# Designs tried in a protein design chat: VH-VL binders against Sulfurtransferase Alvin_2599 (rhd_2599). Part 8

Target 1, 107 residues: Sulfurtransferase Alvin_2599 (rhd_2599), of Allochromatium vinosum (d3rpb9)
Amino acid sequence: MVNEIDSESLSQRLADTEDVLLVDIRTPAEIAQGMIPDALQLPMHLIPIRMSEIPKDRDVVIYCRSGARSYQACAYLMQQGYGRVLNLRGGIIAWARHGLPIVAPEG

## First folded at step 20 (VH-VL)

Design x4 (from x1 with light chain Q93K)
Fold by ESMFold2, last read:
Structure x4 (fold): chain C 107 residues (1-107), chain A 120 residues (1-120), chain B 106 residues (1-106)
Amino acid sequence: as target 1 above (107 residues)
Amino acid sequence: QVQLVQSGAEVKKPGESLKVSCKASGYTFTSYYMHWVRQAPGQGLEWMGIINPSGGNTYYAQKFQGRVTMTRDTSTSTVYMELSSLRSEDTAVYYCARDFYGSGSEGDYWGQGTLVTVSS
Amino acid sequence: SYVLTQPSSVSVAPGQTATISCGGHNIGNYYVHWYQQRPGQSPVLVIYYDSDRPSGIPERFSGSNSGNTATLTISGTQAMDEADYYCFAWDSKTYVFGGGTKLTVL
C-alpha cells in the first residue's frame, strides 16, 4: 500500500509548519524548469545508493512529474523499511495547477 | 579531460579472488557515482554494483551479494572491485563507468575494460 | 532479476530509420538509458533519462519510453552506427541491462 497525499493537503501541512521533507526524483533537465521549494534533489535511478539520505523518522513526500514514477519509488522505499514515505498525487503538474510555489533550483 | 584507467588483464584459478582498479582523472572524484559492469565473452552487459566515492557506500546486484566488495581511495582517486570465490563463468571483461548524474550534458565515461580469465 | 527484452538483431539500409525496442513490464514508470558498443570498444551512452542526448551524440539518435516499451530510434542510419545497443534501467527491483541488439547496416 503506497500512502498518498494531494497538493492541497501537502500545502496545508507546510503552512502548519509540519516537519516534512520533500524529495524530487525527476531529471536535472526537468528540475531546471522548476521544482517545489526546499526539495531534496534525488534522481530516481540513484535511489538505491542514496536512500540513506532519506530519514525514516519524519514524513517524506516523494514527487515526480505526474506521480507515476514517484509511486514506484515509494513502493520500493517502503519495502526497504521507510514507513513514512508518501507519494504526491498528480506530481508537480498537480502542484503547479493549484497555483502552489515553484522555484528555480538553488544550484 | 575525464579518464578512467583500469588495471591490466588477469588470469585466475577457480576459488581465487580478483581485484580490479579504476583510476579516475580530469574531474572531482567524489562528485560522481561509479558503476561496475561486466561482459562475458560474446555476451551482453551485466550490472554488478555502484559506489559513492564520497563516503564509500555501495549497492550491489543481488547475484553478487556476499561475493563482491567495492571500495575507493580518495587520495589516489581510485575505485576497486573485488570478486571472491571465482568460477569459470566469472570470465569477463570488467568495466568501471562514471554515472551521468551531475555531468550536465557530458553523459558518462567508461574505463577501457579489464579482461579476467578464470580457468584451471 | 527482471528482464528487459530486446530483439537480438535489427537490419536496415543506409539512410533508413532503425528502431530498437526494450520491453519491460511498466517500464514507462522508470527511466531508460541506452548504450552503444562498437566491436572491441567500451560502451558509450547515447540516450539517458528516456530521451536526453549527451553532447556529441548525433541528433539522429532519439528515444522514447511509455507503457511497456522504450524505443531507441536512429534516423538516417549510417555505417558507423553498426554496433550492439543495450537498454539499461533501474526497475525498482534491480539495475538491469537488456540482452542487446546487434544493428547491421546493410
Scores: ipSAE 0.789, ipTM 0.931, lowest interface PAE 1.1, mean pLDDT 93
Fold by ESMFold2, look of step 20:
Structure x4 (fold): chain C 107 residues (1-107), chain A 120 residues (1-120), chain B 106 residues (1-106)
Amino acid sequence: as target 1 above (107 residues)
Amino acid sequence: QVQLVQSGAEVKKPGESLKVSCKASGYTFTSYYMHWVRQAPGQGLEWMGIINPSGGNTYYAQKFQGRVTMTRDTSTSTVYMELSSLRSEDTAVYYCARDFYGSGSEGDYWGQGTLVTVSS
Amino acid sequence: SYVLTQPSSVSVAPGQTATISCGGHNIGNYYVHWYQQRPGQSPVLVIYYDSDRPSGIPERFSGSNSGNTATLTISGTQAMDEADYYCFAWDSKTYVFGGGTKLTVL
């Protein structure tokens, strides 16, 4: 039941300037090694208290390192009424292997 | 210097309510989440809930839904935990703990604990 | 919510390596944090996000998490490491502690 999107499709939607929010649920130490541009940094352990920051009226792509933790996060958010969340298949690893942009986090 | 100073020990009767305060200092109060955790005598740690002091929103453990309320006062940098309809099983040390997110490598910080004894 | 299970006690000789397990279904898909509580004291975070160590925690403390088990490892165990240890995680429904493990250093 968790909807997924691959790196190529997400890249195309961003290039088309679609209104898609990215959410990085990794830790600060993981993010320090690079993140997808403009992602909201929302560590997994704070999702329950911070989920109001995630819109229900836009597509939201949740990602982690490999897609496993973000799959669990998507499942949880769907149960909480977030019908437009998608898991980034293969996480930032797959994103990076497709040669797509990775940036330093904001200081 | 980060400090979390909790209110003093209390003795309560079953059916009453308790309210523990946790005064924060040495950091930007609204930038960090606060947990409440309790520990019955000789027992393990039990998570009760979390509050965002900035907006005041909360998330509670299901076990305490309907009995627990967490609030804060940003003017005094204080969080509160109130537990109603007390039972003898609520006898515990109650801790506030600042979440480690946003701390860099500092980890977390815990209050000294507040012993609440519920006896008939 | 799923159950986080820990052994009730672990005993090691000084200088040996202690391992403390934290079991839960697919716990490797979540982040696990570890707390130390010495007698009469507030808990102290010793490992967070599976394997990160706060400043001031000795390098002999390490953590791992995969499959159904997270593990806290204390190498070169010292008498001061004698304490209760708790794992902690968000389990996709709520936050949960393990039952705790008393580490005895004999």
Scores: ipSAE 0.835, ipTM 0.941, lowest interface PAE 0.8, mean pLDDT 94
Fold by ESMFold2, last read:
Structure x4 (fold): chain C 107 residues (1-107), chain A 120 residues (1-120), chain B 106 residues (1-106)
Amino acid sequence: as target 1 above (107 residues)
Amino acid sequence: QVQLVQSGAEVKKPGESLKVSCKASGYTFTSYYMHWVRQAPGQGLEWMGIINPSGGNTYYAQKFQGRVTMTRDTSTSTVYMELSSLRSEDTAVYYCARDFYGSGSEGDYWGQGTLVTVSS
Amino acid sequence: SYVLTQPSSVSVAPGQTATISCGGHNIGNYYVHWYQQRPGQSPVLVIYYDSDRPSGIPERFSGSNSGNTATLTISGTQAMDEADYYCFAWDSKTYVFGGGTKLTVL
């Protein structure tokens, strides 16, 4: 079962300076329209070759546009031993609806 | 101009290994992932694996796990694919293909293919 | 893992719209890419990330992906579009090509 977190809870954890890694699995074209600050840009189709960039000993929040693709990514990563991955419920759409920060891609 | 130039056709015997090279030019070699794909005569495309030429890490199709090794030489901008314990069903055209991630709207690029024939 | 199912062949008249399907369980939750391969040539990416078109690919090529089906659509088909077409995806287990569809323009 994939663990999930909503936008308000994630925002609170970031405000509390918790050490979480955000991962954006969307396409470059989608990211060019805006992303969550400080997210690692890791397109979904490269997850198998790039998953070593994702720590197993920190909380990691994976997001996509709506949460559907990132749910699948979390399921895969859990099967690969990533026990601390969380899906952002509702994706960046829900994040934006809560008025939370969106920035231009910088890395 | 981006080019991927592969080594020439080969004839192999069952039980031997093949090694195909793919020399890249016209771009920053370590900035793009490289796939290997094969196609048996008259058949469809079959994905074999992917390599990150920056660090050399790889991910292989389960069918080839234990038989395939992908490597690179950054000094010559060349990727290699080795397939061991060859059988006649490994007869195929082998392609290298640069992944489309990081290329903007260019898409991907494929080598010309290397025919490897496995016959006794 | 996923099996990406494509029809073996599709025939259309010149100028008509061709549709080529790629079936897979919940494939709409993954990105699908499409390759064209003309006889004797290396494959060419025609659609990636479901619906993005590389530069140099005619605007009459489009893609969609939802539910259990991704679709490559070629409007105003021309004789030069006669080729084999493959869908390609990471299916949460491995990377996989569909079996291929031969498009014939009669």
Scores: ipSAE 0.795, ipTM 0.931, lowest interface PAE 1.0, mean pLDDT 93
Fold by ESMFold2, fold request of step 22:
Structure x4 (fold): chain C 107 residues (1-107), chain A 120 residues (1-120), chain B 106 residues (1-106)
Amino acid sequence: as target 1 above (107 residues)
Amino acid sequence: QVQLVQSGAEVKKPGESLKVSCKASGYTFTSYYMHWVRQAPGQGLEWMGIINPSGGNTYYAQKFQGRVTMTRDTSTSTVYMELSSLRSEDTAVYYCARDFYGSGSEGDYWGQGTLVTVSS
Amino acid sequence: SYVLTQPSSVSVAPGQTATISCGGHNIGNYYVHWYQQRPGQSPVLVIYYDSDRPSGIPERFSGSNSGNTATLTISGTQAMDEADYYCFAWDSKTYVFGGGTKLTVL
């Protein structure tokens, strides 16, 4: 029962200025090559200590490279009471294939 | 240079508590997560928990939930691990270890270990 | 509980390739890290994020992770590589070390 969202639907919600938080769980090396704008950088191995940074009262889209690791992250967060997390189907690869924005990381 | 220096060896009795310190130097203390790991004599490594020194929040292994407390003092750049209600199977070397996240290619750093012996 | 399964020992001749496995259900969808511990010493990170190598770790150390198995590979194995090796991961239930593998170079 992991809820998923595809790249086109996510881009539509962002274009409509919906209050959605994006979370990138990839490694620093992967993020250095590009990330989705404004995503929170939260490496997968730190999710248990950092999950309090993820709100429970707004929609949160978790993504990785292909969607496989972020699917596992979503399943875990749902078990921890995060009812509004969604996996980005196909990850940043699918996002990039749709021609959607990729930016350099900040900080 | 990064250093993690732990407090000295301890001998404890069952039912007492232990408290190990880990003093960090050579880096920005609040920028890196700290793990605690123990190793019973002749045994493998066992993860105990992790602390964010910036805010002090923690996440513990389920096995130690209710017995372990991890804290920090940012003014002395020191992390503490306290384990209560000791029993003989808590005899181990206790390590602090700085997580590798945020270190670029440096990897992680470990303290020298603190032997705690729990005996009657 | 969740277990990362390692062989208890691996023996190789000097110059040969050592392969140390770390088995876990679906572990390929998580990141695996590897530690070396020489006798009487603190552990040292040799591989993180499946396949990244910290600076100062020889290129003969490499890692991979797919399906149910992560693997640490040491090519051109040297006597100084004799140590215990542990895999480590967050597996969506807990942070866990494997049981450890003693590498012997005969």
Scores: ipSAE 0.778, ipTM 0.928, lowest interface PAE 1.1, mean pLDDT 93

Design x5 (from u5 with heavy chain S31D)
Fold by OpenDDE, look of step 21:
Structure x5 (fold): chain C 107 residues (1-107), chain A 120 residues (1-120), chain B 106 residues (1-106)
Amino acid sequence: as target 1 above (107 residues)
Amino acid sequence: QVQLVQSGAEVKKPGESLKVSCKASGYTFTDYYMHWVRQAPGQGLEWMGIINPSGGNTYYAQKFQGRVTMTRDTSTSTVYMELSSLRSEDTAVYYCARDFYGSGSEGDYWGQGTLVTVSS
Amino acid sequence: SYVLTQPSSVSVAPGQTATISCGGHNIGNYYVHWYQQRPGQSPVLVIYYDSDRPSGIPERFSGSNSGNTATLTISGTQAMDEADYYCYAWDSSTYVFGGGTKLTVL
């Protein structure tokens, strides 16, 4: 079963300066409209070949638009030995709905 | 203009190896992932594997694990796909295809295909 | 293993709307892409990320993906649209093509 974290809990962890890596698996077009600050951009279909960029020794929160695709990504990574990955429940939609910060991507 | 030019048709015998080349031009070679896809005569498309921009990492379809090797030569902007222990079932047109990630709305690009015939 | 299911063939008259389905369990949780392959030619990407259209692809091509079905829609179908169409997706393990659909324009 995939572990999940909600927007408020994630926001609190980030505010406490906890070492959490955010991974955005959305499309470039979606990311261009706004992203969660400091998230690593990693397209879903490239996860198998870019897994080495995802640490196994720290918490990793993966998110998409609504949480559905990122759930599948988390499931795959768990099968690959990642025990500290979490899905952002509700995705960036829930994040924005809670009034949490969204920024334009760099470059 | 983006172009992917593949090597010419080959005839092989069972047990031999094939190595198809894909020379890229018209874009920054080291910015894009490359796929290999094959198509048996009268059949559908079959994904074989992907190689990252640097050539340092690959991911292959389970069906071809242990039999396929993908490599890149940055100096010549060429990607290679080698398939060993050939069988008659490996008869197909082999395509290289640049991944659309990084291209924006440009989409992806495919080579013209390389026919490899495996027969006794 | 994960399988993408397409109808073997679809026929439409010129000017009518063609619909090609791609079935897969929870396919809506993945991004689906569509390729067009005319006889004797290399495949061409016509839709990517479910509904995005590459530059140069006519607006009559559109895509959607929800639940267990992704759909390629071609409005105002033209003779030049006669081709094989393949759906394509990463399924959390590997990349998978559908079996392909032959679109005939009558």
Scores: ipSAE 0.891, ipTM 0.951, lowest interface PAE 0.5, mean pLDDT 95
Fold by OpenDDE, fold request of step 22:
Structure x5 (fold): chain C 107 residues (1-107), chain A 120 residues (1-120), chain B 106 residues (1-106)
Amino acid sequence: as target 1 above (107 residues)
Amino acid sequence: QVQLVQSGAEVKKPGESLKVSCKASGYTFTDYYMHWVRQAPGQGLEWMGIINPSGGNTYYAQKFQGRVTMTRDTSTSTVYMELSSLRSEDTAVYYCARDFYGSGSEGDYWGQGTLVTVSS
Amino acid sequence: SYVLTQPSSVSVAPGQTATISCGGHNIGNYYVHWYQQRPGQSPVLVIYYDSDRPSGIPERFSGSNSGNTATLTISGTQAMDEADYYCYAWDSSTYVFGGGTKLTVL
């Protein structure tokens, strides 16, 4: 089973520490509409070849639009030995609904 | 304009190796992932593997693990796919395909294909 | 191995709407891409990320993906649309193509 974290809990944690890596697995077009600050952009279809960019020694929160795709991504990564990955429940939709910050992507 | 030009057709015997090249032009070679896909005569498409822009990392289909090797030469903007221990079932048209990630609205691009025939 | 299931063939009259399905367990939780392949030619990406359309692809091509089915829709089908169509996805295990669908324009 995939571990999950909700928007409010994630927001609180980010406010307390900077030890969490956020990973955005959405498409470039989706990301262009806004992203969670400081998230690593890693499209879902490239996870197998780019997962080495995801650390195993720190907590990683993976998110997508609604939480469905990122849940699958977390499941895959867990099978690959990533024991500290969490799915953002509700995705960026829930994040935005809670009025939490969204920024334009860099570059 | 983006072009992927592959090497010519090859005829191989069982047990031999094939090495297909894919020369890229018209874009920044080191910005895109490259896939290899093959298609046996009259059959569907089969994904073989992917190589990252730097060539430092690859991910292969389990079916080809231990038998396929993908490499890149940045100096010549060429991607290579080598398949060893060939079998008759490896007879196919082999395609290189640039991944659509990073292309904006362009999508992806495919080479013209390379027919490799494996027969005794 | 994960399987993407497509109908072997679909027939449509010119000007009518063609629908090609791609079935897979929870495929809606992944991104599906679609390729068109005409005889003797290399595949061409017509839809990617479920519903995005590459530049140069006619607007009559559209895609959707939810639940267990991704769908390629071709409205106002033309003779030039006659081809094989393949769905394609990474499903948290490997990259996989569907078996392909031959679209015939009657």
Scores: ipSAE 0.931, ipTM 0.960, lowest interface PAE 0.5, mean pLDDT 96
Fold by ESMFold2, fold request of step 22:
Structure x5 (fold): chain C 107 residues (1-107), chain A 120 residues (1-120), chain B 106 residues (1-106)
Amino acid sequence: as target 1 above (107 residues)
Amino acid sequence: QVQLVQSGAEVKKPGESLKVSCKASGYTFTDYYMHWVRQAPGQGLEWMGIINPSGGNTYYAQKFQGRVTMTRDTSTSTVYMELSSLRSEDTAVYYCARDFYGSGSEGDYWGQGTLVTVSS
Amino acid sequence: SYVLTQPSSVSVAPGQTATISCGGHNIGNYYVHWYQQRPGQSPVLVIYYDSDRPSGIPERFSGSNSGNTATLTISGTQAMDEADYYCYAWDSSTYVFGGGTKLTVL
């Protein structure tokens, strides 16, 4: 079962300074239009070779545009032993609709 | 200009190993992932695995796990693919291909292919 | 693991629109990429990330992906478009190519 978190709950955890890693699995073209601050940029098609960059000992929130692709990514990572991954429900679209921070990617 | 130049065609016997090289030029070798893909005569494309040339870590297709080894030499900007315990079914053209991530809108780049024939 | 199903062949007249399908369970939840391979040549990426076109690929090539089907569309099909076309995706288990579709322009 893929665990999920909504935008409001994630925002609150970040405001409470919880140790949470965000992972953006969207394409470079999508990220160029804006991303959630401090997210690790890890395109979905490279997850198998790059998953060692994702810690197993922290909560990790994975997001895409709408939550559909990141749900699949979470399911895969759970099969690989990543027990603390969560899907951001509604993706960055829902995040933006709640007026939460979006930034340009760093170079 | 980006180029991937592969080693020449080989003829092998069953039970031997093949090792194909792929020399990269025209870009920063360690910035891009490299795939290996093969194509048996008259058949479609088959993905074999991917290597990160920066750290040397790999991810292999399940079908080839235990027979395939991908390595790289950063001093020569070269990726290698070795397939052991060859069978006649391993006769194919073997391609290296640079992943499109990090290239902006350039897409990917493929080597010219290396025909490996396995026969007794 | 996951099978990407393509028709074995598609035939169109010059100037018509060719469509090549790539079927997979909920393939719309993954990114699909498309390769063109002319006889005796290495594959060429024509669409990636479902619908993005690399520089140098004609605008008549387009792609879509939703539900259980990704589609490569070639409008104004020309004789030079005759080739094998493969869809390609990471399917939450492995990277997989479809079986390929031979496009013939009559």
Scores: ipSAE 0.798, ipTM 0.932, lowest interface PAE 1.1, mean pLDDT 94
Fold by OpenDDE, look of step 20:
Structure x5 (fold): chain C 107 residues (1-107), chain A 120 residues (1-120), chain B 106 residues (1-106)
Amino acid sequence: as target 1 above (107 residues)
Amino acid sequence: QVQLVQSGAEVKKPGESLKVSCKASGYTFTDYYMHWVRQAPGQGLEWMGIINPSGGNTYYAQKFQGRVTMTRDTSTSTVYMELSSLRSEDTAVYYCARDFYGSGSEGDYWGQGTLVTVSS
Amino acid sequence: SYVLTQPSSVSVAPGQTATISCGGHNIGNYYVHWYQQRPGQSPVLVIYYDSDRPSGIPERFSGSNSGNTATLTISGTQAMDEADYYCYAWDSSTYVFGGGTKLTVL
């Protein structure tokens, strides 16, 4: 029921400068180990109170470590009227496995 | 050090409202979310809601929606929780709890609790 | 509504390992946190984000979460560990506490 996107497809969309918001729902400790560039950091448990930061009129890709938690987050957001959210299949693990860029977070 | 000091115990009648305060100190008040959790006598913990650092947004448990209001005053570093239309079942110790997000390895902090007794 | 199920009580002898389970449908797809509450005191976070330990919490406290069960493990249990323990999680709807487990150190 939740739409998903794989790492290569996401990378291609980002390279094409497509307007996609990335949302990282992992813990600060996980993010400190590396994140996908330009991702919005939004802990999973704060989604209900911070989802106003997530636009409904653009594509949003939510990711976690392996894709399991972000899948649940997407499901929740869909229930809240978000029709353009996608789960990053395989999470940042798959992203890294494909050799795609990971950066240290700022601050 | 981080401290959350709550207002004192209250006795209320059914139909009245309670308003518990939680004064924070020892950290940047506007950096942390705050939760309210209650615990009926001899019972478990029950989550009530969360308020964001600015106080501009809240998220309440469905059970309390329409009856609970959480606010915060930056000038006094105080968070408030108001619960209206009180019932006997609202008798509980009410806690404010600073969310662990943003705290790193520090974890979270809880107030000492405020006992509110609702009885006719 | 979503329910987190804990055993009502667990008993261990001093020095033994205590295990407290927290059951929930697909709970492994969420982060689980654990709180310790001693009698007459406010809860204290002992594990957060499944397995992270706040500063000041003894290393004998550990957590895991997979499938339908999160687990709090206390190795080398001490008398001071006697308390109620609650699991806690956001379940894609609301925040939920488990029913609590009373840990008795014999």
Scores: ipSAE 0.889, ipTM 0.950, lowest interface PAE 0.6, mean pLDDT 95
Fold by ESMFold2, fold request of step 22:
Formats: sequence, structure tokens, C-alpha cells
Structure x5 (fold): chain C 107 residues (1-107), chain A 120 residues (1-120), chain B 106 residues (1-106)
Amino acid sequence: as target 1 above (107 residues)
Amino acid sequence: QVQLVQSGAEVKKPGESLKVSCKASGYTFTDYYMHWVRQAPGQGLEWMGIINPSGGNTYYAQKFQGRVTMTRDTSTSTVYMELSSLRSEDTAVYYCARDFYGSGSEGDYWGQGTLVTVSS
Amino acid sequence: SYVLTQPSSVSVAPGQTATISCGGHNIGNYYVHWYQQRPGQSPVLVIYYDSDRPSGIPERFSGSNSGNTATLTISGTQAMDEADYYCYAWDSSTYVFGGGTKLTVL
């Protein structure tokens, strides 16, 4: 079972300065049009070779456009021993609909 | 220009090991992931594994776990794929391929392929 | 292993639209990429991330992916498009190629 978090709850946790890592698994073209601030850019197809960049000792919120692909990514990571991953329900689309911050990618 | 040049064709016997090299040029070697893919004669493509040439870490297809080793030499911009305990069904053309991530709109790049024949 | 199912062959007349399917359970929840391989040649990426086209690939190549099916579409098919086509994806367990589809232009 993949654990999920909605945009409002995530926004509150970030406002409370909780130690949460965001991971954007979308394509470079999607990210170029905007991303959630400070997210690690880790394209879905590279998760197997790059999963060591994801900490196991912090909460990690994985997101994509709609939440569907990031749900699959979370399921995989849980099978690999990542017990603290959460799917952002509704993805960046839901995040944007709540009026939450979207920024240009860094670098 | 980006170029991946592989070592020449080889003939092997069952039980031996193969080692194919793939020399990269025309780009920053450590900035791009490298895949290995094989194709048996008259058959489709089969993914074998991926290496990060920056740190040398790898991820292999389950089918090849324990038989495949991928390495790199950053001083020569070369990746290697070794496959041990060869069988006749390992006869294939072996390709290295640079992943498309980080290339903008360039897509990916493939080596010319290396035919390895495993026969008694 | 995760199986990506493609038809073995597709035939179209020159100028017609070719469609090549790639079936997989929930494949729409993953990114699908497409390779063209001419006889005796290395594969060439023609579509990646479902629908993006690398520079140098003609606009007549397009891709889509939803539900259980990804589709490569070649509009205005030309004799030079005759090749084998493979779909490719990471499927949350392994990287997988489809079995390949031979496109014939008659």
C-alpha cells in the first residue's frame, strides 16, 4: 500500500520547516515549465541507478504530473526498503490548483 | 561529435568470459549514464544493465545478476561489460548506449555493436 | 519479466498512417520510448518520454501512451521508414524492450 499526502498537508509540513525531501520524477521538458521549490530532479527511468540518492532516514515525497507515475515509483521504492516515501496525491497539477509555489528549475 | 566505438568481434567457447569495451568521445564522459543492450541473431533487443561512469555504480537486469560486471575507466573515457560462464545462447551483438537524460533534444547515442559468438 | 507486447508486423501503403502498438499492464503510468532499427544498423531513438521527438526525427513520428497501450504513429509513411520498431520502458522492476514490430511499406 503506497502512503499518500495531499498538497495542503505537504504545504503545511513545509511551512512548519519539517525535514522532508521532495523528488520530481517528471521529464526535463515538464520540469522546464515549472517545479515545486527545492525538489530533487530524478527522472523516473533512472530511479534504479539513482535510488541511493534518496534517503531512507527522512520523509520523502515523490511527485509527478498527476500522481499516477509517482505512485508506481513509491511502490517500487518501498519494495527496495524505502519505508518513508509518500506519493503526492494529484501531483503538481493539484499543487498548482491550490495556488502553491511553482518555480523555475535551478541550474 | 558524440561517438561510441566498441571493440571488435569475438569468438568464445562455452564457460569462458567475454569483455567488450566502449570508448566515448565528443562529450564529458562522466555526465551521462551508459546502458548495455544485446541482440541475439534474428531476435529483439534485451537490456542488460546501466552504469554511472561518474561513480562507477551499476544496476543489472535480474537475468544477468552474478554473471555480468560493468566497469569504466575515466582516464580513457571507456566503459566495459564482462559476461562470465558463457553459453551458446549468449551469442549476440552487444551494444553500449548513452542514456538520453541530460542531452536536451539530442536523444541517445549507440555504439556500432560487437558480435560475440559462443560456440563449441 | 514485465512483458511489452507488440504485433510482429504492420504493413501500410506509402503515404498512409502506420500505427504500432505496445501493450503492457498500466503502461500509461510509465514513460515509453521508441527505437527504430534498420537492418544491420544500431537502434535510433525516435520518440522518448511517450511523445517527445529528438532533434532530427521527422515530425511525422509521434507517440502516445495511456491506460494499457502506448502507440507509435508514423503519418505519411515513406519507404525509408521500413524498419523494426521497439518500445522500451522501465516498468518498476526492469528495463524492458517490446518484442519488436517489422514495418513494411508496400
Scores: ipSAE 0.789, ipTM 0.931, lowest interface PAE 1.1, mean pLDDT 94

